# Designs tried in a protein design chat: VHH binders against F-box protein At2g23160. Part 19

Target 1, 307 residues: F-box protein At2g23160, of Arabidopsis thaliana (Mouse-ear cress) (q1ks79)
Amino acid sequence: MNSSSPISIDLIAEILSRVPSKSVARFRCVSKPWASMIRRPYFTELFLTRSSPKPCILFATVADGVWSFFSLPQYPYEKSSSASVAASAKFHVKFPPNNMRIGHNSDRRYFSYGYTSGLIYLYGDSSDDRSVICNPYTGEYAILPYLQRYRKTYSFLVFEPIEKQFKILFMAYLSGDRDHKILTVGTGNMKWRTIRCSLRYEIVSEGVSINGVLYYLGETSAWDNKDYDLKYDYAIVCFDIRSEKFIFFEIERFCRLINYKGKLAVIYFEDDVNYQSCLYRKKNYVEPDAINKLNVWVLEDVEKQEW
Key: E = the ipSAE of ESMFold2; O = the ipSAE of OpenDDE; V2 = 0.75 times the mean of E and O plus 0.25 times the DockQ between their complexes.

## First folded at step 6 (VHH)

Design v3 (from v1 with N35H; framework vhh_7z1x_3; at its last look DockQ between E and O 0.02; V2 from the best seeds 0.00; counts 0 for: pae E 20.4 > 2, placed apart)
Fold by OpenDDE, look of step 6:
Structure v3 (fold): chain B 307 residues (1-307), chain A 118 residues (1-118)
Amino acid sequence: as target 1 above (307 residues)
Amino acid sequence: QVQLVETGGGLVQPGGSLRLSCTASGFTFSSYAMHWVRQAPGKGLEWLSGISGSGGDTYYADSVKGRFTISRDNAKNTLYLQMNSLQPDDTAVYFCAKSWTGYFSDYWGQGTQVTVSS
């Protein structure tokens, strides 16, 4: 009488994919079929997908070069008071260890940081002269190879989802003659590689990484002799992380870049303030007759530049 | 005004040793990481070593690791590079550099010539 378990093996897999890994290990002893199922790559993928931690907000405080990392569970806090949310914050680690100092600067030209796929990148100030990647949950870190530059630069930490690799992109300063550099993060001898780019833009936004492409807003300025003013041109810069190639989309105005359901979207007001104006707080005024319409455009095709 | 002055260079035989010094002025020395770089004839700049402001952390290029030692005396505003087991390919002008931010430098000395020859 083959007592066919009333529960299908697929259902068992689904159930087990929702239990702690330690429990899964014990369940291997229940039966040969269970043991076999648990060893299948399918179950591993299923388990990893289901065990994906609930989206949480990671935040850090910085004091005297020491970073304290915290996380907040993204519960539908519809009704929770701000005080209750703060109370639910989980402390993870202080970084760096052993009186290591990573100086912080609010100007991104002098300090770079980024978070992607569970890792934090920090490019410190002159006091420590360090570039590091850190796991903010465990405190594990790697010091990156030294890269000498004479001028300001920007950097992005990016993740290539196919090869499952982290890369760091160092962008040469606009007025500089030096090429961009890229580092693939891995085990062994990490080396900076040169990346050539035909066009140079000042980076005026944080990077947005979507499906293996890094997007950021670039700015170039030209003096207008007729108007005796600086004119600014903007472009969305697309960096394919895998191929390490750049594509540029010229746009007419400053805008904000966001990930909208897995696509790049740009947001701007019709009378949006120029980045330079924002940076120097010179004219943060809206004209009294401003329409103040919010515009949202979604990039549908990167290659065709269709919005 | 920021000033960096390198000394200690010279002619040395293969296998020999030299100690370079860099005297800094015009800024709070202990607040900045310092670096040694070199430039061989016809070649680009090569980073050799770095040290944090406090001196607690040191970094080395693979090319000099185990042979060169970077140190600093903040009381004397002086950076040092002890170079051992020198080879002909170490022939270059050696520069000390003041860190700007991260791995960037904003000021360099005039350099000191190191020649390794039999």
Scores: ipSAE 0.000, ipTM 0.256, lowest interface PAE 12.5, mean pLDDT 80
Fold by ESMFold2, look of step 6:
Structure v3 (fold): chain B 307 residues (1-307), chain A 118 residues (1-118)
Amino acid sequence: as target 1 above (307 residues)
Amino acid sequence: QVQLVETGGGLVQPGGSLRLSCTASGFTFSSYAMHWVRQAPGKGLEWLSGISGSGGDTYYADSVKGRFTISRDNAKNTLYLQMNSLQPDDTAVYFCAKSWTGYFSDYWGQGTQVTVSS
């Protein structure tokens, strides 16, 4: 792809149909008309149909270390009513500026991304990769301080809405220590701080932030959690972004977490009884079908665990 | 309208101390992280310190760690920088800034001059 030339909307649609989701930064501000071009599972459609009616989709490509960010038109009907509309690259950024590595290498499968409150977060699965936060509308970016890690784990970009602060949480891999790392985003010498969660688990979901709380699913069955007398193999972990405190509550099955009208919703697919079955289907490219039954539960009070 | 007004600069001898103040108006001060930045003559901007909106988290550049202390009084909409053990290379114009992340800061004050000599 030519990063300096405009790209027609037809070509954008063709590119989106061919690009795996892990190699493109995904933004969740898609209006309903664009959802059909990006739709993969029923779960994704549920989120996208509730987006603002007139958002822009941002996506990114990487070639030879050069990142190019594009915006899509709000309405696909502009193509139908006018000449072919080309998407122009908003900016081009080459990472890294030194011999630092950002969260990407020549194999696109070894990086991860996040998005919240107008910033994107790029991080790699390798201990030698550096992480980047970037404003996808201006091209401004910051390379985050090095954090020594020897195994891949989840990392989250989160926004604290009262103090209007971004934080980045790197989760410890629990074969070693229990100490997670957190960074408050600021200018200059940002430094990682240690925070502790005594519950041991493997993270098995993306995170969702709702009203200053980060939620994610932990799988606890392979770990020593004697102090908690756990009944099930899963727990929903709740991280209060402002106080930096963890709480959790058990849940009986593997599930997906979404933000539903400002509340946490838990979604069960009949075929996804556990994390391993979900991972097997994704690895072998087996998608849930339209007849798969969907059960939705909404958390009404996180402290009381009222559903 | 957002306004940031720095005060407390001046001339000080090496090893001396100085406290800078930044009075903020036109926004909800307690909702935003605040920063101190300086610019020496003919040099670029240097970030020094930052503080969360609540004041619970503070950050420092290595060049000033242990010598400078950032604080805030949200009741008075005022940001402070206590500077101790000042040296001639601390001579600069000092600015307070709202929500500084390098490329993501939107607002600056007019600055206050600090001169360390003799």
Scores: ipSAE 0.000, ipTM 0.105, lowest interface PAE 20.4, mean pLDDT 63
ESMFold2 (binder alone), look of step 6: mean pLDDT 84; pTM 0.856

Design v4 (from v1 with S105K; framework vhh_7z1x_3; at its last look DockQ between E and O 0.01; V2 from the best seeds 0.00; counts 0 for: pae E 20.5 > 2, placed apart)
Fold by OpenDDE, look of step 6:
Structure v4 (fold): chain B 307 residues (1-307), chain A 118 residues (1-118)
Amino acid sequence: as target 1 above (307 residues)
Amino acid sequence: QVQLVETGGGLVQPGGSLRLSCTASGFTFSSYAMNWVRQAPGKGLEWLSGISGSGGDTYYADSVKGRFTISRDNAKNTLYLQMNSLQPDDTAVYFCAKSWTGYFKDYWGQGTQVTVSS
């Protein structure tokens, strides 16, 4: 009977932090030490941090600078009526605490937010220019080092899966002379670092993070002297979170970026229009009766740019 | 500004004892869990122990369980680590770290050197 060396409690905690909560509950019955470990706040924190995104929808309401976070269970197979879904919403926490206020703006140029791996990043439009990262389920938060905005700015919260680090990429405004900034969360004295980017694109999509790479759609414009009009070019911007390097893929048209089974996919209609362009520009309008074909392309190789 | 200052490190013989202290400032000390973490030469960071904000709950890594004791005095904004039965493999820089959320720590001290040698 090979006396298999008892698995350390630390290792058990690590393993259990990666299993479904229902399973964790069952494991309380295995032994007293396990039960004790599982009941400890440390394990709860560990579990929450490492738990795969619960198949739930997280949403927030904002009123007078106070955020209320809710979640809805997403049942993959049950066509629940809209009414039943709303009834199942779970309230988590109000944020921020005390008299702190985080201003909200619908324009992402003035207000940045992101959700990744259970954490939310907020860069509000308040006079204090405070950036905060918080756990929307527990209300725990950290105030990030001050970074002054220069004109319009964008930011992304990203997670590096190998080193298990959160980073915040702060993007300088397109016409500005300032470099982008990046902050690694949880590293001693958090400090904003300068990151150089060779090309400048206006961010025109939400970020999609896949396997340690951030993808977003960028837009640039150039004056066309022939047509006396602005010509718009698009690129998929790839940011390797670990190496903190940028790669750019030029594309011919506006498209939607999605995570398709762990790969980047682009979706566009044959006569698809840029939403931003439609909102602010009368150009690229498509008639409502236009026949559009849906196209889906999946990126197979990032380095080779093969679709 | 959040500050964490570790003290109490030094040279000790095998089997000896040390008591580390961490003085905290710049935040509501009692509202946050605190941790001790160490880094030995050429090795990664190793979590050793944690204590809840109130001090009611304590946690230990298997490597130090039974030898190390974590405590805190919230009135003095101080975190402690009593280290007994020290061995050469306990040689490391010891850090006080403030809990943020889950596994992540948001603030660290500069560390204090502990050397266990005959």
Scores: ipSAE 0.024, ipTM 0.268, lowest interface PAE 5.6, mean pLDDT 81
Fold by ESMFold2, look of step 6:
Structure v4 (fold): chain B 307 residues (1-307), chain A 118 residues (1-118)
Amino acid sequence: as target 1 above (307 residues)
Amino acid sequence: QVQLVETGGGLVQPGGSLRLSCTASGFTFSSYAMNWVRQAPGKGLEWLSGISGSGGDTYYADSVKGRFTISRDNAKNTLYLQMNSLQPDDTAVYFCAKSWTGYFKDYWGQGTQVTVSS
């Protein structure tokens, strides 16, 4: 029940999809330096970037609300050590400036973040925190408008690639009958706009944005969705960033979502009985043969739901 | 909403057999792997067996392999456990459980008592 475990699996799968098969051994060696950095006394967040001619891995450490941003060349030297990673890391900037507070919390209900196209979004749900969109390389930032008396259950930073627009999507708690909100980030007067999504679900994955579409997994079994003839307890929710409309595709079970070569892929273990819950074994334990039972499906056409 | 009701427990002599049933409601039964789990008096939980949603794949703990057989009838929303060659250390409350992979939540039934003694 560690909130970082699904993110770690999705990150590994995304990195593996971009690494030639001949380089798989180097990926395993790199994973130890990441574990060492995560265990430091500072709170850390990891960003993967493709925004430069030389791909870089962006990461941050957080201590007492101060973010320090660093980059590494993608696929650093395979010999693992925290000293080797620290020697390779390029420091960019500390954020925020003096007298501004940006919180950090591992609980997604109280803190959200996202990265796309060179910018990061940092949101705290406390009224004392400032929510920002910032450039982690320069420290340039904009303060986002505060949404009074609105408690989100989840938020997403997305980039619309045709009109070159950043947007932030807030998903409301369903118990309050509140509408969802969206913000177009830009110059001038930014205002939250209301959007509707009639399917009811609990959001149970991180989002992945691919070619102007945001995908995430919703669990629908605890909600009254009689207007939909649902056959399964999960749906992949697809949000078209330009049109701001939702569509849904049912899926038979919990899965993890990744961007595979510009297409959505889902990952699950074929036989969930061997990938046990925390009741039956140590938490975060993966059964030794679990990888050989991994199933991967790639969505070929979102409109036709073709796999 | 999720309901699981186990039946078929009882008193049996060593070497005897019992068939447990679990009737499910409140979810799409055929979409989920199902499990049998037991708890002996004063002991922790022990996973025994699992079956895929379609019924095509079955799995067993080493302690019961060869003696117990899991099956399901998706038309009746019912999970079964055939238990053969029962011994006194099989005495426990037996539960059926719905798998919930991303949440690590299992929905459990009320349980049915199995007692092996003479």
Scores: ipSAE 0.000, ipTM 0.120, lowest interface PAE 20.5, mean pLDDT 65
ESMFold2 (binder alone), look of step 6: mean pLDDT 84; pTM 0.851

## First folded at step 7 (VHH; framework vhh_brivekimig_d4)

Design f1 (at its last look DockQ between E and O 0.11; V2 from the best seeds 0.00; counts 0 for: pae E 14.7 > 2, grease 24.5 > 24.2, placed apart)
Fold by ESMFold2, look of step 7:
Structure f1 (fold): chain B 307 residues (1-307), chain A 119 residues (1-119)
Amino acid sequence: as target 1 above (307 residues)
Amino acid sequence: EVQLVESGGGVVQPGGSLRLSCAASGFTFSSYSMSWVRQAPGKGPEWVSYISGYGDSTLYADSVKGRFTISRDNSKNTLYLQMNSLRPEDTALYYCAKPTWGDTYFDLSSQGTLVTVSS
């Protein structure tokens, strides 16, 4: 009902851990409409003509820097189907072609990824520290202009639905408010533009795009954000993709962000922690076993912070 | 084990200079960017400077731009901070820091090196 929910590449990787990576059936299914879409100079039209309200799971296998993309078709309303054999994933394409490599790295300082509106953004471990945006169904891609960043997870692929524009947002780590960059994809001269966000924080979540707004969690405790009179260690940062402006609201604890029926929902467990921070800070931390209670909050109005 | 050992601090008058060193061991030094972080009495940690793993990119806090210079020698696994035109507000315990993924906290469990700028 609520339209396109982005599918995290982390979910795709989790699915692959439960299925042998070389046992999935391979298909060469390239339809004529896909070929026509790739010849267009702007990816925006591809999304509008290709996007449908019917969700599917997109996943990839990665071997030696080469990605193989698959989709798992509709899962609602198929429980009673007479097809007793589990539906096999539909193979689409291997990426990248030829000698190019986009290596996967479990250390998120060296790998960034994202998915929105049918395109995948990858910034992998390679000798040419470049990032790409690709169509996982055809393998067509664009190499983005160079921009070196200390932490690659501070980048987001976003889609602006009114002007039909893809953008890449890079947030700087340990830099002033004038070091953040944004790129509009497919508008001729692709050039990084400076964007300002005066709130300082560490990005500690994936990004979730809902109705033209990108949401992510920032941890503000290590920064002197005196001008904001902050009371808590976390803030949900809201980036309006069209206007390219930031707002935020504080939240008391670490949480996960999801798109729930076209609205932002935050979820957390009573003893949930940011494991990356705990690993560095405590070295040999072992979290006690605990019975957790799931807590869910749904944001009703971004501007008024109503829940 | 990762170990970072700071040295080169001391007491100087305003306008003086100091050169801090940080000896690193237990990891591939050239593969990681490094930072200097300082903590003045009664304040939280403050990021001072950053240098990329191969030394080709540097960043500075506005409060130290033009006065401090970060550098590294990857053959000696050593990070440096040249501090010139020191001011009383630079008085702090200085730490070198290896970055953490997604963490806004720095590990300040090392000794650090104390810099005191006083008349």
Scores: ipSAE 0.000, ipTM 0.157, lowest interface PAE 14.7, mean pLDDT 64
Fold by OpenDDE, look of step 7:
Structure f1 (fold): chain B 307 residues (1-307), chain A 119 residues (1-119)
Amino acid sequence: as target 1 above (307 residues)
Amino acid sequence: EVQLVESGGGVVQPGGSLRLSCAASGFTFSSYSMSWVRQAPGKGPEWVSYISGYGDSTLYADSVKGRFTISRDNSKNTLYLQMNSLRPEDTALYYCAKPTWGDTYFDLSSQGTLVTVSS
């Protein structure tokens, strides 16, 4: 009598976690143990985890201004001990279409691109005034309205999670009061709107978007008459995407901004090097006498500026 | 070793123009913002202009705004200052300045280039 060892409840959970929710609901009627299992928080979590799109890494190659978008599942294979299963990247689409060209520069200083909430923003180099937002998976795209620029400017694609809107913040080149531009991405006649900013901070970092707020590091300089030196000041610039308002937090030195568990965190070394140098140098520059102590601060309250 | 060598100074009449150059070496020029600072005879140093590492942002002292233009060519490791509509009060030794390590300050350790505006 080959006692067919009953399928473990864990295995059943695993199987059911992979079926449509409607089916799961039906399976509650199969047995009391199944019903009990399906009601457990563990199963809910398991089901949600399995039903959620598998995190993928999106990457792109660029050749002659044509982008090829690929994705790779982040967790393709459970560490099973044995066979190194090579994950193959999935090709999605080439962009732009054949009748369109977008300038490309490998130097990030001269080419703006960003990925936010599934969309790619491409802002061409100095020789190309066209900017476009596109879906890297489908190839669907929208050409943004022309904006006159005097010099290379920074721009950010941002997503407002409450209203579920994409916006593009265009940073103007102005020495005084800066009239930045903002565009709400939508259906119809997109128009650039003016946003004034009285503070003179140059963008010296990539943007980090967290819960509807865009963060980037700004740099300014002031002459110190006492010390007869030019002093460089840094600030974290906070842009509330919904209200379209700027808040500035002065910081003592260059740092890197990261999203740490849904909060803004800053990383800096006690003996930090030039930020720009760190961003664009191929080799890690270490000051010979630097202690190289890494400090991490997490912003706990934006309004109170508590770290 | 960081080296900054200013050039282009000279004697000009009021209303004249000069273009200053600063040749930079010993560091990754494109990675640093740069400034011009000047010191007039008998006066303390005065900040004149600022340009970001990428050249995307520029700042000017009120005294030179609209007359001076700062620029840079990162491929040549050179900083420029175009000075138009020069005035006698622009007479000074002009320094190219780089931020020190840590991005806090810069010093005036270079030789500078002399600009004299006189009738």
Scores: ipSAE 0.000, ipTM 0.235, lowest interface PAE 12.8, mean pLDDT 78
ESMFold2 (binder alone), look of step 7: mean pLDDT 82; pTM 0.827

## First folded at step 8 (VHH; framework vhh_brivekimig_d4)

Design j1 (from b12 with S50Y L110S; at its last look DockQ between E and O 0.40; V2 from the best seeds 0.00; counts 0 for: pae E 3.3 > 2, grease 26 > 24.2, SAP .764 > .668)
Fold by ESMFold2, look of step 8:
Structure j1 (fold): chain B 307 residues (1-307), chain A 121 residues (1-121)
Amino acid sequence: as target 1 above (307 residues)
Amino acid sequence: EVQLVESGGGVVQPGGSLRLSCAASGFTFSSYSMSWVRQAPGKGPEWVSYISGYGDSTLYADSVKGRFTISRDNSKNTLYLQMNSLRPEDTALYYCAKPTWSYLGTYFDSSSQGTLVTVSS
């Protein structure tokens, strides 16, 4: 039996048992508990897509560092059997090719990914890893220019909707000057450019891009930010993709960020743990079972920081 | 600047063969996967074949599988398409394609001239 097959019936059934219904509005991104399965020989990740007049759900299976990309139609229909879903799934491509290396090993613990507007971005956590941007529908890809790093980095694939440009933001672990980089993805020779962010923090969330602004949560407690007179240990960092400028505003405690109807929403769990400490524990992240209250705030005006 | 120049098209009889070439410049050729795309008269573009950056992985449209072979020579920055057992339905303008990153997912550069393949008795 060849594991390079597009998808097995049992795997499809397992994927769909984790999705209460087959609609875009109810589809959930991979959560930390789901992502903890990355230590297995294979795991499944699901992504939303908005690439056409006929919306599709893009999803991937990953085994030993090899991604297999599929799509499912989103039209209203009533079939729910695993065999019916398997017959509807369209295989696109396996990535990377057999001899291509993105990092020095295929263990998911040692590389990361991003997805925005029809492209997937794969990057490693070490200075020896090369980053790749890939069209998951066709397998078309480019290996990005080498970027020498001395510390771990956080990286985001972002899309600028006015100029229709993809950019890749690298933020150094030490979030001071000089080591932060940005790349504009284009048809010519791509080159890394230095950008500046004076606030120092550790990035403790995934990025959320909304209307040309990338949002993420920074934890500032371990850093000397005397110039900012900070009152709390967290800040929401806003990166304007077009101007390539950062702003931030403080937030009282750890939260999760989502795109809610084109606006940034923050979600607090009353018993949620410090996200930074979970990332350092060398263990799978899990949500507290005692959380029985969900609080949601939606940012109404980014310039005024009104909630 | 980035350039892709196709050549090797022509008129052949059914069952004949042609070898297309695509000379690439202005980018690190081996860092990119490459594709061939064709457009028949009065039709939209159709993907034909794909090859990885080092040539170790290839994909073909069902309509050409077993008859066409994509290859590349990274030392010469050149992409190839060997077309055997040609059929009248292979008549088209052929383009090589470097990945282009648009929100709409286009897969070829319309500014290229392409190379015309005509299969007729």
Scores: ipSAE 0.328, ipTM 0.742, lowest interface PAE 3.3, mean pLDDT 67
Fold by OpenDDE, look of step 8:
Parts: C-alpha cells; sequence; structure tokens
Structure j1 (fold): chain B 307 residues (1-307), chain A 121 residues (1-121)
C-alpha cells in the first residue's frame, strides 16, 4: 500500500521553506523524496526567499583603507513602551585583507561602491586601483580584474533578476574612450567587456535599479552630442542590465530618481538650481522665499516614455 | 571551468590529525578568498574556516577554533586545512569552497566531491 503522502511535494516544500534551516536538515532524513526536494535549487530559492532575513541595517566604517562592516537588527518596533534596547551593532568582518587597502572618497567619482542583494562592490583609491566584491557578513570576496580608472569615473553594481546575475558597469571618462566597461560577476574568469554609449553625459545622480533596469541622471549640456538633437540639459539614462543597452529620456530639469512601488519616479523642485547645489554642497543657498513646490512624476511606461 | 578537488580525507582516531588539500583551477586563485565547509551525515552544511586571498586573514568556526588551521599556497593553487585534535563530531564530508555570488547570497561551489573525514575509535 504505497501510502501516497496526502501532501503534495510542493506543499511539503512550502512548509519546509518556513521552518528553521536546522529543521530542514533533519527533514532530509524523512524520505528520499524529501531529501531530493531539499537539494533542488528551487527549494533553496524558496527557502531563502521565505527566510526573509530580518531586515537589518548594514553600515561600514573605514579607517586607513580598512573597512569594518556592522549590522543592526531592525527589531519590529514592538510597541513595548519600555527601554530602548540599544541594539548593539554586530561586527561582521574587516575588509580588505591586511595586504590591501581601499581608500574612501566622498566624491563618488573617485570612490565607487554598491550594495545589492547582499553583495558589496568597492572600488576605491587603492594603490592598485582594484575593485572587489565581497560579502560583508562573511568576508568572502573576490578581486575583480584590473581596470584602470581614468580621472573621474562612476561604476555601478547591478543585479539582473531574470538571469540572476550581478554586473558591474564601469563608466568611461567622457573626454577619453567613450566606451564603457561591463563585467558579469560569477563566471570563472571574469572579464571586462566594452559597451558603447552614444550619448555623452556627466553622471549627476546615484543609480536606481528597478526590475533589471538601471536609471541615473546625466547632464548632457557639458558635452558635444552631435548625434543627438537634444532639447534639454539632462537625460535620464536607462540601462537595461540584461541586454546591456542604453535608452535615454530627455528631461528639462535636474531631478532625483527614486523607486516608487517598482516604478521610476522623478522628484524635482521648481528651483532646480538650488536643489542641485544642495546636493553637491555648492554654496548657493536656497532663498527662503523659494516656492518649494515638490513635483513627483512616475514613469508608467519606459518604452513609451509615458509619465 | 572552475574546478576544486579535495583530498586528504580518511579515517582517524580521536585526537588524531589530518591535512586536507584542495587543488583549484579555472580561476585566479589568489584573487579569491577561500573557505572550507563540511557536511556531517544527516546534518546541513557547516562553515568551517575562511582565508583571505593572500592568506593574511583567517577565520574559524567556534567548533574548530584552536584545532584547525587553514592555509593556502597561491603558487600551487592549493588550499589546505590542517586538522588537529580531531573529534568524532568532526566526521563529515569536507568541501573546498570558492565564493560564488548570487541574489540569494554567497554560495559555495559544491561541484566538488569533497573529501570524507571519519573520526572514530
Amino acid sequence: as target 1 above (307 residues)
Amino acid sequence: EVQLVESGGGVVQPGGSLRLSCAASGFTFSSYSMSWVRQAPGKGPEWVSYISGYGDSTLYADSVKGRFTISRDNSKNTLYLQMNSLRPEDTALYYCAKPTWSYLGTYFDSSSQGTLVTVSS
């Protein structure tokens, strides 16, 4: 009597995905089918997705080119009135190793960093201009292939959700080689590939990654873009991470890019000059009488450029 | 292709010693931190030890601290684990692990067969 477990294997997977990992390990012994299921990548994914790490705040301190990574658990504010349980920051690891240093610069043109899906990318002012990816919790890391940084450059760590790959987009300095570099993380011998970008711009924002597209703001006015009949001084740059293609949306004003419910949103003030100056610590003080009208536009369709 | 081949496992008495080796190929060995992971029968994988790319930094699980020593020879693309004062609880399949990055975190490439360490009287 093949006692067909009344519970489907999928349901079992669902249940097991919600139990502690230690328990899952024990459940491998229950049956061969269970053991097989637990070993499947699908289950691992399911388990990890469900085991939503308690939201924690990751922060780093840097001293003399050595980074210390810490985390603070975000305890759900249990309404309990009492004692601010001063959650002590948990130290994880120091990085890089003693024989390496990664310098920090407040100007992202001289120091690049990124964090996505548990992976940290660092490219600082080190003697060897090496870039690294690391797990800030465990200290596991890899040194990326050498890429010489020319003057002021930006780089982005991005995640492609379909192929489930990390990529690093390294932006070339505009006065030099117009070719950007891209590296796919996780392959045995990682190599920088060249990507052409037809539009010249200075990056003037942080990158926002939404559903496999990297968005950032570029200033186009400072550069000769003969191939483009540009009407405005700025463009939103859309980089499709999977296809590694660029799309550009002209925009009239300096704006902040945000992820709004899975869509790109732009935020700008009527006095754009003042906002930019504030962001970049330029001495131009917002006049108190400036009508601070906040405008928010949400990109509804990237292909149609509908806001 | 990334290849990791573990060796050095065997049967030892409690209190004995073993030295595991891992031959690495298919990637720039010195550019990666490396780890040892083990899996005991009926148990989940357990991280054992970590070493930086140049070997100047090491970490150990509490369970093996003071008894195990991780090292590497980058000229030989080889990772080592010296295991002293072995205990029955150390019985496991031992894997050399290269960090692999995914959205789910850092995975250890388990494509290797591992090497079996059995500690028994």
Scores: ipSAE 0.164, ipTM 0.595, lowest interface PAE 1.9, mean pLDDT 81
ESMFold2 (binder alone), look of step 8: mean pLDDT 79; pTM 0.793

